# Designs tried in a protein design chat: VHH binders against Apical endosomal glycoprotein (Mamdc4). Part 2

Target 1, 160 residues: Apical endosomal glycoprotein (Mamdc4), of Rattus norvegicus (Rat) (q63191r268to427)
Amino acid sequence: SHHMATDFETGLGPWTQLEGWTRNFSAGSMVSPAWPHRDHSRNSAYGFFLVSVAKPGTTAVLYSPEFQGSVSYNCSFTFYYYLHGSEANQFQLFVQAQGLNTTQPPVLLRSRHGELGTAWVRDRVNIQSAHPFRILLAGETGPGGFVGLDDLIMSNHCIL

## First folded at step 5 (VHH)

Design p9 (from b11 with P111E; framework vhh_7n9e_1)
Fold by ESMFold2-Fast, scan of step 5:
Structure p9 (fold): chain B 160 residues (1-160), chain A 126 residues (1-126)
Amino acid sequence: as target 1 above (160 residues)
Amino acid sequence: DVQLVESGGGLVQAGGSLRLSCAASGFTFSSYAMYWGRQAPGKGREWVSGISGSGGSTAYASSVKGRFTISRDNAKNTLYLQMNNLKPEDTALYYCATDLEYYWGSGDYSEEFDYWGQGTQVTVSS
């Protein structure tokens, strides 16, 4: 059922970035009380997650690999996010399609802001694109806050 | 502006074959998926088949799989539906359609599309 799953325990897997997202764990960090006590994939203080170190006005962006288009199946993307400790926290999920001659601008599918509690929250998006596409995960961390991701799961209909 | 013009419909006996064509204009045809849908008398529209912009991926409704073949000629901006072993229940107005939206967000596959042609009538006699 899992075509591609990334739990950040050993790296970023097929996901890429320039700057701004950092792999980290709870027991190794005294950065902020806003940080989760455990990751989602292992439910452990030594389990890894991804945290945005981008401040308000700057954005960390994580890019999926490019997936093939489909006219029959939805490509289902499930992920877990954590937003705590600042009303200025922001997380956005975009899909960006590739046309024959041009890359299309990213389209916003999800937006989350501020303070959402002290638990990893599950979300799911279904993507139906006739064109090859990639997913962009954008995070900005507010003062004293935390914006994090864990367990990025692409369904078996998300073909690389 | 987008134009989709279907042709090739007609009256045929059960077990027969027809080939439908759809001439597309007003957009970059090879960059977009194309679809065939149909509407039987007194019923809503239903999806029949789809094909990716490159032609590399195709899909079919379970009711037509193995009998119908979708194809496209990007040099001619034309979509085709080859219909074999037709049944009386295939009687419907057949539309070609396209969705210029690159993704549909959250949701299951839908029979709703951005643009539909006027349709071509297919009547299958028992």
Scores: ipSAE 0.000, ipTM 0.159, lowest interface PAE 11.8, mean pLDDT 79

Design q1 (from a3 with D104L; framework vhh_8h5u_2)
Fold by ESMFold2-Fast, scan of step 5:
Structure q1 (fold): chain B 160 residues (1-160), chain A 122 residues (1-122)
Amino acid sequence: as target 1 above (160 residues)
Amino acid sequence: EVQVVESGGGLVQPGGSLRLSCAASGFTFDYSSYAMGWYRQAPGNQHERVAIIYSGGSTNYPDSVKGRFTISRDNAKNTGYLQMNSLKSEDTAVYYCATGYEWLYVETFDYWGQGTQVTVSS
């Protein structure tokens, strides 16, 4: 029933970025105390996740592929995030729709800041857009902090 | 932040009419860029949508109210309306106004009013 799932174990899949998000894993050698001990997809110190290396004042942005618009079905997006080790950590989820001849401004659906504990947190958004759209995942890491993503899952109604 | 406030609820006899108003403020974009919907909830039930209007003027209604209820908007006043005619006892519920950016909306709209009670006695 999940049409598109990305666990970052071999790459970014259909997701794209310009800069700022890096694939990494906990046992990789020089790990900050703020980093998770395990990824979410494998529950393993050798499993991959994305970490934002963008510091305050710069933003890492990850882009979904463009999905079709529909007024009949909700596109359900489930994801896991991790914010620990700095009150200056920031994570935001935006959706950006494409009008007939105009790209709309991004609309903020989730905003998380600071210190949220030492566990991967599950979240889900249901998106209904009459126009084609993309999901934007933005992260900024505070001093000594960690902002991460794993297991991005799009439902059957998120049509490419 | 977007805020909506309902008014116009009350007690009416079967066959009567009421007009609900939804005043809105705090928009990031012009009010005309937001879709607006009306929902209702009777005791013991989950809420259900009874009307929606898009920025372009398109409207949608479930069969239970189609032809009896009319949704409209006044963009100059940042206000939406629900005109309810030929009211039935089963229309008794708390009515909520909700709004969200037209080209993006979630399972329910992000901004909801506090609700206004409509009672149809028989």
Scores: ipSAE 0.000, ipTM 0.170, lowest interface PAE 10.7, mean pLDDT 81

Design q12 (from a3 with D30S S32D; framework vhh_8h5u_2)
Fold by ESMFold2-Fast, scan of step 5:
Structure q12 (fold): chain B 160 residues (1-160), chain A 122 residues (1-122)
Amino acid sequence: as target 1 above (160 residues)
Amino acid sequence: EVQVVESGGGLVQPGGSLRLSCAASGFTFSYDSYAMGWYRQAPGNQHERVAIIYSGGSTNYPDSVKGRFTISRDNAKNTGYLQMNSLKSEDTAVYYCATGYEWDYVETFDYWGQGTQVTVSS
């Protein structure tokens, strides 16, 4: 019926962080050659994306809201990422479930590192959890590099 | 029923290495969301977790073994491993592998092996 989509054009939407991810765009400040010339959501130099400003040894983490567990529904998460300009770039996607009386350790579903070219790359994960869960998106940017995110889309079976 | 069986323990000198194996039955790492951990208990002490690997492949270690121990698993053999390097006398303990469904409430895993003795001594 509906989905939760976040394109970062006006903010983080329902996603949260303590620090390390920043909203930015290409045309206002070309920080380095590693940055994309356009965002994914608007295909524009003035469209916003997230970039990790966390350097090797520190990690920026973005947290989804908590979704309900289900034995019947398959929650799918689609996102776009950009890794360019440094072999030290790191990106990881974790799922963290809430057990009956305790928070479970994060489970790594995606790991990308280094140099992956000059295009926004689409990825999709399917999450089946009987317990409530959150998605964690972790980034570290290498020297002269770029690690970015845009267009985070949760399917209509990802129940808040 | 879910079971795990340890092997690979023994006597080694300080600075030596051992690889422990944990053969699992009653579930598969390829299809089930089961995590696996290694725990140890030295005489007179409570047991402590020394490594864990989650269904997605992420791992965690306490500072006492970080950089020396590596946990892994082989889905084709349905077996987990603990590679122990640069062993010290204080690593002497009975080592247990344990497993459980990752998304259940659990402070520690539900299914434990019988343990394998590791002795580090000259």
Scores: ipSAE 0.000, ipTM 0.089, lowest interface PAE 17.4, mean pLDDT 80

Design q13 (from a3 with Y31S S32W; framework vhh_8h5u_2)
Fold by ESMFold2-Fast, scan of step 5:
Structure q13 (fold): chain B 160 residues (1-160), chain A 122 residues (1-122)
Amino acid sequence: as target 1 above (160 residues)
Amino acid sequence: EVQVVESGGGLVQPGGSLRLSCAASGFTFDSWSYAMGWYRQAPGNQHERVAIIYSGGSTNYPDSVKGRFTISRDNAKNTGYLQMNSLKSEDTAVYYCATGYEWDYVETFDYWGQGTQVTVSS
């Protein structure tokens, strides 16, 4: 009851975006060969995930809620991503801190490119920030490719 | 089964306005992954795209209608709209609503309505 998990089965939860990330599932005749056959959270063709529809040269960005800063505990973020079908696929994770009445530039913590196989890949980042911060998840999909996200989990030391 | 149905076509004078509606069905209540576009075809011409709106709300227009036409959507109802202002005689055409998954979009969408006639004349 004290961790924040988003599986996309009922919506975006506390995550927000302007555009470019789309909530979807695998079942149906309209799925391309690059798409996963199942989501990660339900292991089901009817389970939902997020897919980037942003092409190279444009970027879809998903924003976390703002978390409090801490000097005592690391905020741990675990997530699953899927990159398949194009060498031009790109995924980046940034952390953006709130300065004194000024939002700081995003800091890149993870970068993944191209073809990473036909499985949801787990990753984890530890965030130490004395100032309030948010997480940005950026995706670009290459021709014939897929860039997706599922199961975004913030540890119980990530304080809202 | 995905289905789209247009409404709102008719006869209007030059300089007038008209609002088209596109009702799409066959979506799961929780699915947002459909983009929607409006296309038109005048007699003797090929189809041309006049507006597109993506599931996230971004829009695109050709120069021929930019500033005059506005596309919008209600994702909860899977319904789209085309507001047409300052209509010209060259806007006379059959207008089609089309939809499909964004990742499958290349030149056009897979699901099309039957069209609604828009005539701009005195």
Scores: ipSAE 0.000, ipTM 0.099, lowest interface PAE 18.9, mean pLDDT 78

Design q14 (from a3 with Y54T; framework vhh_8h5u_2)
Fold by ESMFold2-Fast, scan of step 5:
Structure q14 (fold): chain B 160 residues (1-160), chain A 122 residues (1-122)
Amino acid sequence: as target 1 above (160 residues)
Amino acid sequence: EVQVVESGGGLVQPGGSLRLSCAASGFTFDYSSYAMGWYRQAPGNQHERVAIITSGGSTNYPDSVKGRFTISRDNAKNTGYLQMNSLKSEDTAVYYCATGYEWDYVETFDYWGQGTQVTVSS
């Protein structure tokens, strides 16, 4: 409770997007073999996750809320991803800082591609920014593939 | 303030390997808050980015070196590395290490070394 956590079971929470990420679940015969059998947050075939429906040439981007800058705190972001079923799958995590009068270019902190197995993978990034910042999660799904996210957790030093 | 010093350059035959080191000092924040990159410049050419490693450990490479070069870092030693395998004559250049606080100068690094020469020939 002293951190911001989003499990997608009832919506996007504070995260935003234009398009390309959809909430969905694994409920049996209607999912492709590339999809996970369960979500990460509930470990259930009826638990929700995000899946990218953006194909190569378009990008699904999910945006965090803006966090405060600090020179003293190290904000950590923990997340779970699933990449399977296509070598053309791509997932990238960027941090974008806001300067006084100029939005800075996104900085790539994680890049994952292809087929990484049949389990939700935990990852984390540490962010220390003197400027306000937000996190961008970009996904592109290859033919017959799956690119998904679940359980996005910002530590208690990630101040809104 | 922040300084970086390259080492490990030299003469190597095509198909050979070299490991470059980048020792860094003088940080305001912990070394783990700084991104590091390797760049190269051959005579008559524009400088090009060879590899970047972020404070979080993520790496980026251009297609020209992807699969052959590996960037890494040792935060306990304040040192970054570039492992270069399957070297080609076209990899001949002066290699520069650069670093910067990654949330302030993410496009270009603030602090650059003096460079180390890598020559791939007989």
Scores: ipSAE 0.000, ipTM 0.090, lowest interface PAE 19.8, mean pLDDT 79

Design q15 (from a3 with W103F; framework vhh_8h5u_2)
Fold by ESMFold2-Fast, scan of step 5:
Structure q15 (fold): chain B 160 residues (1-160), chain A 122 residues (1-122)
Amino acid sequence: as target 1 above (160 residues)
Amino acid sequence: EVQVVESGGGLVQPGGSLRLSCAASGFTFDYSSYAMGWYRQAPGNQHERVAIIYSGGSTNYPDSVKGRFTISRDNAKNTGYLQMNSLKSEDTAVYYCATGYEFDYVETFDYWGQGTQVTVSS
């Protein structure tokens, strides 16, 4: 994998999941006032984003590819999220390092809950790891709510 | 301006205990987004993290020291500690205190002390 930015317009790119995150767009699926009217990448009702269909008590997890470790540079990850329509909405970002023959426990870097308004919100994390690592994006959607992601952008120093 | 200074190293017999201190300046542990960790380096080896404490009080240890070492912080004194019990000859190393911004994932921290020698020998 050589694609450093993922806008979900053609698929998940290098990102993977078992279940719970769904690609969708506003014009084809807008039945709830909690959904955004447009995606972030195209500013269009026909542009794709990811939405968590996991209910409270279950979780949707999206996994980055594994990135190489380095002591010389930071991997910078920029993303956009949307939380609206339910106080039970939850979004978490974890980093998980890979030890020798051992996967380390995920480390929580971001936690967002509930109602954050009607706009895509930008966030960025800098990751300094001597060991290989991946990014985990977890979402749960509360009743009548929406939890979504768009425009996942990795810097030049996020080496695959 | 961010600095950390270690103290408390010394010579101890196998099975003994030792407490290391890490005095911080340029930030405060109270309401700070800085985590603190203890690393060690034995001759010929790379640095190994032996403990970490996050601003919220959560801790993590590798299996080699889990149950023997305890990391803590005293926010009022702006000082971190490493309590080392049941020491083994394999624990002989220079111990470093290090700190970095918690909400960026930092496996190796930006701000390191000068180190304090711990020797476990008869």
Scores: ipSAE 0.000, ipTM 0.161, lowest interface PAE 13.8, mean pLDDT 79

Design q2 (from a3 with D104T T108D; framework vhh_8h5u_2)
Fold by ESMFold2-Fast, scan of step 5:
Structure q2 (fold): chain B 160 residues (1-160), chain A 122 residues (1-122)
Amino acid sequence: as target 1 above (160 residues)
Amino acid sequence: EVQVVESGGGLVQPGGSLRLSCAASGFTFDYSSYAMGWYRQAPGNQHERVAIIYSGGSTNYPDSVKGRFTISRDNAKNTGYLQMNSLKSEDTAVYYCATGYEWTYVEDFDYWGQGTQVTVSS
């Protein structure tokens, strides 16, 4: 079956960012009590994930590659997130369509906040767009908190 | 509150034409950000999609109506249209207009009209 998966073990893969997301692992020198003990992809203290270092008032944004529009396909995006240690933690997922010579405003599909426990949580969104589009993953970390991502998986209907 | 109202249905002879209209109101958003589709349901059947037009103007049709039906929209009037030509008895159904934000499922539009009856008979 065809899909695009990114586990962050060697880099960002096809994902890009302007600022604020960092690759890190649990056994690193930057760990705090709010950090997970293991990543999701490797189940290892030395496995990599993304963590938002953007604090309330600023936002880390990660961008997918641009996917083709389709009138026939729903693109399915599965991902794992971790929100722990602060009520001020925020995570949002947006879809942004690209028209001819125009970029549309991002549309919010998911919003999560605060304290969601000490486990990686699976979520999935389905996207239908006739226009080329990309996915935006936005994180803000509260004081003493952790906002993280791992295992970003695009279905075979997400056409590059 | 978004409301959707169909009009233009009626009785027509085989080979005839009808134009259905779909008027939308209650938007706080630009209607041009919404996709609009036409669906039909004959007695005993489930809904089937017969046309869709996306915010950017691209359209899609199943083979059963391709070349005979044309979907269009007028964003300034918050109105969509279905031009039906070369009508067949098999096109007899209640026709529904549906609209929703473009990045939702095609089959999962938020706003549906009450339907308008189209009967193709001699």
Scores: ipSAE 0.000, ipTM 0.126, lowest interface PAE 14.8, mean pLDDT 80

Design q3 (from a3 with D104I T108D; framework vhh_8h5u_2)
Fold by ESMFold2-Fast, scan of step 5:
Structure q3 (fold): chain B 160 residues (1-160), chain A 122 residues (1-122)
Amino acid sequence: as target 1 above (160 residues)
Amino acid sequence: EVQVVESGGGLVQPGGSLRLSCAASGFTFDYSSYAMGWYRQAPGNQHERVAIIYSGGSTNYPDSVKGRFTISRDNAKNTGYLQMNSLKSEDTAVYYCATGYEWIYVEDFDYWGQGTQVTVSS
């Protein structure tokens, strides 16, 4: 069993994307009023988080590594998100399973939208799949808004 | 809206047999993409899983019923079965059929029946 935690301070770790999510931090004159003043992992203006730069009509998607299926253990995924500054903000968490010769459609487990305040919010999902799977984190930022992620934590029952 | 309905419960003597059926309908995906399980709950006890079958035919049983119970499915009829042999008084419980999209379980099965009573008594 493996424990996997990603705080974005030095990179994406095992997570991948094509485009749309950007590592950034709060300090400096470039951030808008909708951005958090601190990251979650370090509680620091110089600590890194992910921010979706995808606007309405485009979506940033972050992909977990592929985890093995198990009938004995639930894979527990804990994460922190921040949605502020626009009612058009969107965040969705999907899980997508893989068969030997087929890819299953993504299953939506969480959907958050709009204005959720000025604090990093903790969420957790428990995933049980008999087949290999990965987690997809989709973000879309509304005008003047912020959609962000920090501290992605996979339990020791999430097997790589 | 997925619905499951159990049938086949009843009163049987120790050492006897019963076959439970679980008819399912209203699936978002093809039935063959759903896993099926049987759970039971006796008065005063926690519920426990007694069998599970996956779309590929793999099965799992706890030690308490292994070798006595057999789970099976008929995908053409959207129906699952639990064959219960060598029944004991401690098998007396309400039996529930449950189903969930096999590729992803979120915590436990999503769709549960109302239950069928099995009583093993002399």
Scores: ipSAE 0.013, ipTM 0.308, lowest interface PAE 8.6, mean pLDDT 80

Design q5 (from a3 with V106I; framework vhh_8h5u_2)
Fold by ESMFold2-Fast, scan of step 5:
Structure q5 (fold): chain B 160 residues (1-160), chain A 122 residues (1-122)
Amino acid sequence: as target 1 above (160 residues)
Amino acid sequence: EVQVVESGGGLVQPGGSLRLSCAASGFTFDYSSYAMGWYRQAPGNQHERVAIIYSGGSTNYPDSVKGRFTISRDNAKNTGYLQMNSLKSEDTAVYYCATGYEWDYIETFDYWGQGTQVTVSS
């Protein structure tokens, strides 16, 4: 009943950031052998994805909206990522449970490093939280590399 | 990296009004989840939080100032405000602006200003 999907074709949707994630497309790049030739959602050189422009030592972080919890249902988050062109590429997925005046530290659910090939890779995490929570997607791009995201999907068991 | 600077303090008569400003840099409220709060400290007292505003616009106040103080923010200017009405002598204190990622423990913010003096006296 509650299904939230974001393909970046028209913007960030309900996702937010401070800086460092840039919405872009393959044909918009004049020279970049590390970039994908196509996005995942449209399979097109003109389809949009998110790319991290944060270098090692700085971090681009993308934030989900706040979910009310998942205590009664199995909540899952599916996403596509692309890591190519540098061994210094880094990607991490965190879940942070929170409230107005107390919080848990972010919990690392996925960590990906370096060179993982020339294809969008699907991943899925299951989230169980007794408290409201957010998903944090952190990326750092190494020299000559690419770290990207597309097609972020929250299951209908994630209570928004 | 993140910096906050208070302004607008001064001398005011009991029953008067004063508006404090907090200019922030090193982040933007357009995409951030930073909360902002106002704290005060009078001589001999611990720091007391007098107002907090979250990125979504929700606010909270202790009973000592509720109905008299209003916190607000202008995300386009990276600036927060504390409107203080019906000021009392016991409101005399150094006022601090503080900010931090709103999912962090809000009793202690990471980024604090230097403070601005508010004196309520005839």
Scores: ipSAE 0.000, ipTM 0.089, lowest interface PAE 18.7, mean pLDDT 77

Design q6 (from a3 with T108E; framework vhh_8h5u_2)
Fold by ESMFold2-Fast, scan of step 5:
Structure q6 (fold): chain B 160 residues (1-160), chain A 122 residues (1-122)
Amino acid sequence: as target 1 above (160 residues)
Amino acid sequence: EVQVVESGGGLVQPGGSLRLSCAASGFTFDYSSYAMGWYRQAPGNQHERVAIIYSGGSTNYPDSVKGRFTISRDNAKNTGYLQMNSLKSEDTAVYYCATGYEWDYVEEFDYWGQGTQVTVSS
């Protein structure tokens, strides 16, 4: 019950970005054949999700808030993603730890690419870091493709 | 170790009712993390899901039992239930309770009971 969940229905919540991810929904004149017919959180054409609007050669990056480190508990992160319409679609999940006086390079935990069908796919990662950390979600949409995210859920042990 | 134990099965006549219970141990239904389902298997058939209840209370039923069966849960007691009304001979089967972490559920649960026999006959 004490988890942080973000469904994008009213905004980005505690997640941040510079640019490249946009909130959108399926119903509308701008929907391409590669877009999902519904979001994951509401199962509705009017429910919101995130779409990477980065073109090939550019990457949209979404940042979690900073979580506390722990050597005793893992932080479990569950999310839903959608890759359809292009073999050049890319999605990557990184964790980035904060050192004493510098931010460490991001460490890749998940990499998905291409065409994965017409359904929201669930994935889960367990993160154990002794240092404060954040999660980076990177999307790159191929020509005519779609790369999307919905329902980002942090477990009870992901402490802000 | 996670375990679930079914009870409440038995012999009943067509049109009758039974209430099955599923007692869970080795974890708690606290924190809205575990889903529970009821499955059945009759001799010569593959098993089928007859009810599922998610941590938030939403439920799903196949058309074969919709309106006749009701799934519920009591998180404080770590117990789930299946109320079966208007039973038919076609409902005769071994009934299984299954549970698992909701965010890991894809098609089948990880933890299953041993089953309880339900027989509907005259």
Scores: ipSAE 0.000, ipTM 0.099, lowest interface PAE 17.4, mean pLDDT 79

Design q8 (from a3 with T99R; framework vhh_8h5u_2)
Fold by ESMFold2-Fast, scan of step 5:
Structure q8 (fold): chain B 160 residues (1-160), chain A 122 residues (1-122)
Amino acid sequence: as target 1 above (160 residues)
Amino acid sequence: EVQVVESGGGLVQPGGSLRLSCAASGFTFDYSSYAMGWYRQAPGNQHERVAIIYSGGSTNYPDSVKGRFTISRDNAKNTGYLQMNSLKSEDTAVYYCARGYEWDYVETFDYWGQGTQVTVSS
């Protein structure tokens, strides 16, 4: 089983941000044709997801808690994303590790851009870090577009 | 910024005692994932771990210091300690405090301080 799963139905859970990601629901195209008709966790027009409201040239960033490092186990992170309605949509996943005397710069593990269709897409990354680390999820929404996240799932080897 | 600051080193005669302190800032030792360790390096030698205390309070020591050194942590003060008794000339080294994680090895500890010199000499 998974140690940490976040479906956004009641909040951000242990994830944090300054601004730019918002919890929302689709309510059947109430907001924009580019938005999904349903969330992933509940498959419902009233189920919640995160959407980036950051314009081109700005970026919304969501931060995980800090996880332990390990040389023996991989932390597996599974998530669902949705990119539709603009070629300027951007989504990036970074891992940021704690170094010996400073925090390391973020390392890019996933990059997705533009128009990827009208379905929630599953992705998974395996993170092996000898040092403590956190995950950064960055989103930028193009004109008339949608960049969204749902169902962020950390494996049982992602130890807080 | 995450950092640790060591203090308490000095010159002591063989058989003497010293207590080292490690003050942490920018993180909390009571966070359940963090271990705290003490390492030493004598001139010309590789560094070695001399004590570790895990998040749950378990401790480990190499045979060279077991029974003489005691590691402890005061989470309310965010400070770690190394009590060193029955000091020997071979304990002469710079002692470093490091943050690590529960299953960390000596090479993977992070946030080393500047170190504190311990000299054991008649």
Scores: ipSAE 0.000, ipTM 0.085, lowest interface PAE 20.4, mean pLDDT 78

Design r1 (from b15 with W102S Y108W; framework vhh_7n9e_1)
Fold by ESMFold2-Fast, scan of step 5:
Structure r1 (fold): chain B 160 residues (1-160), chain A 125 residues (1-125)
Amino acid sequence: as target 1 above (160 residues)
Amino acid sequence: DVQLVESGGGLVQAGGSLRLSCAASGFTFDDYYMYWGRQAPGKGREWVSGISGSGSSTAYASSVKGRFTISRDNAKNTLYLQMNNLKPEDTALYYCAAYETSVDSGSWTYEFDYWGQGTQVTVSS
């Protein structure tokens, strides 16, 4: 099956951002206890993941490429996230459709916050849109916390 | 029976402020993504600002970011738009709308739009 997978080992792939998400890895004397000891894609302290900056009042947003609208298929998005070290951590997934003559407002589909343990958590959402759409991944890191992403996988029914 | 009723519009001078309200009924308000849109004379609808069901996430159009603030009071089933530093180009009919959303359902289908009739905002130079 053909699908679009992004493991952040060499870059952002087809995903885009203005600012706020940074590629990083676990190995180093300066990582806090809130950080994972390994990435998800390689299970390695030298494997890369995406981390949101810890800055009050700011949100890092990552954008998918635009996918085709269809009434006939269901696009599945599977991803891994890590939230630990602060109750003020926040992660949200939005879907934003292109409607008629204007871009529609982002619609919230997933919300996670706080401390969710010391393991990468798998999640999956299903999207069926009559209009072209994009996925937005928003992260805000609380003081001393960690909000991270790895292994973003769009199913073969997510048509570019 | 979904009902959305906007209020708070009026005539203001450039640089002034207005607060719009949208009273919602007929649905579980805190389960819905809410947004404000506007339509200027002779133009299409423009999205202005949106807010998640819990109120934890907000988004703004570039033209209003830093000047407008969206908020909601789920206990009162009311959506608000605080508009500061108004400009003549903000003159439009402002309306609220609801999208059915379940933040943890794991699925999203076709857009569901419930729209109010709007409240007129006129900004004089």
Scores: ipSAE 0.013, ipTM 0.300, lowest interface PAE 8.6, mean pLDDT 78

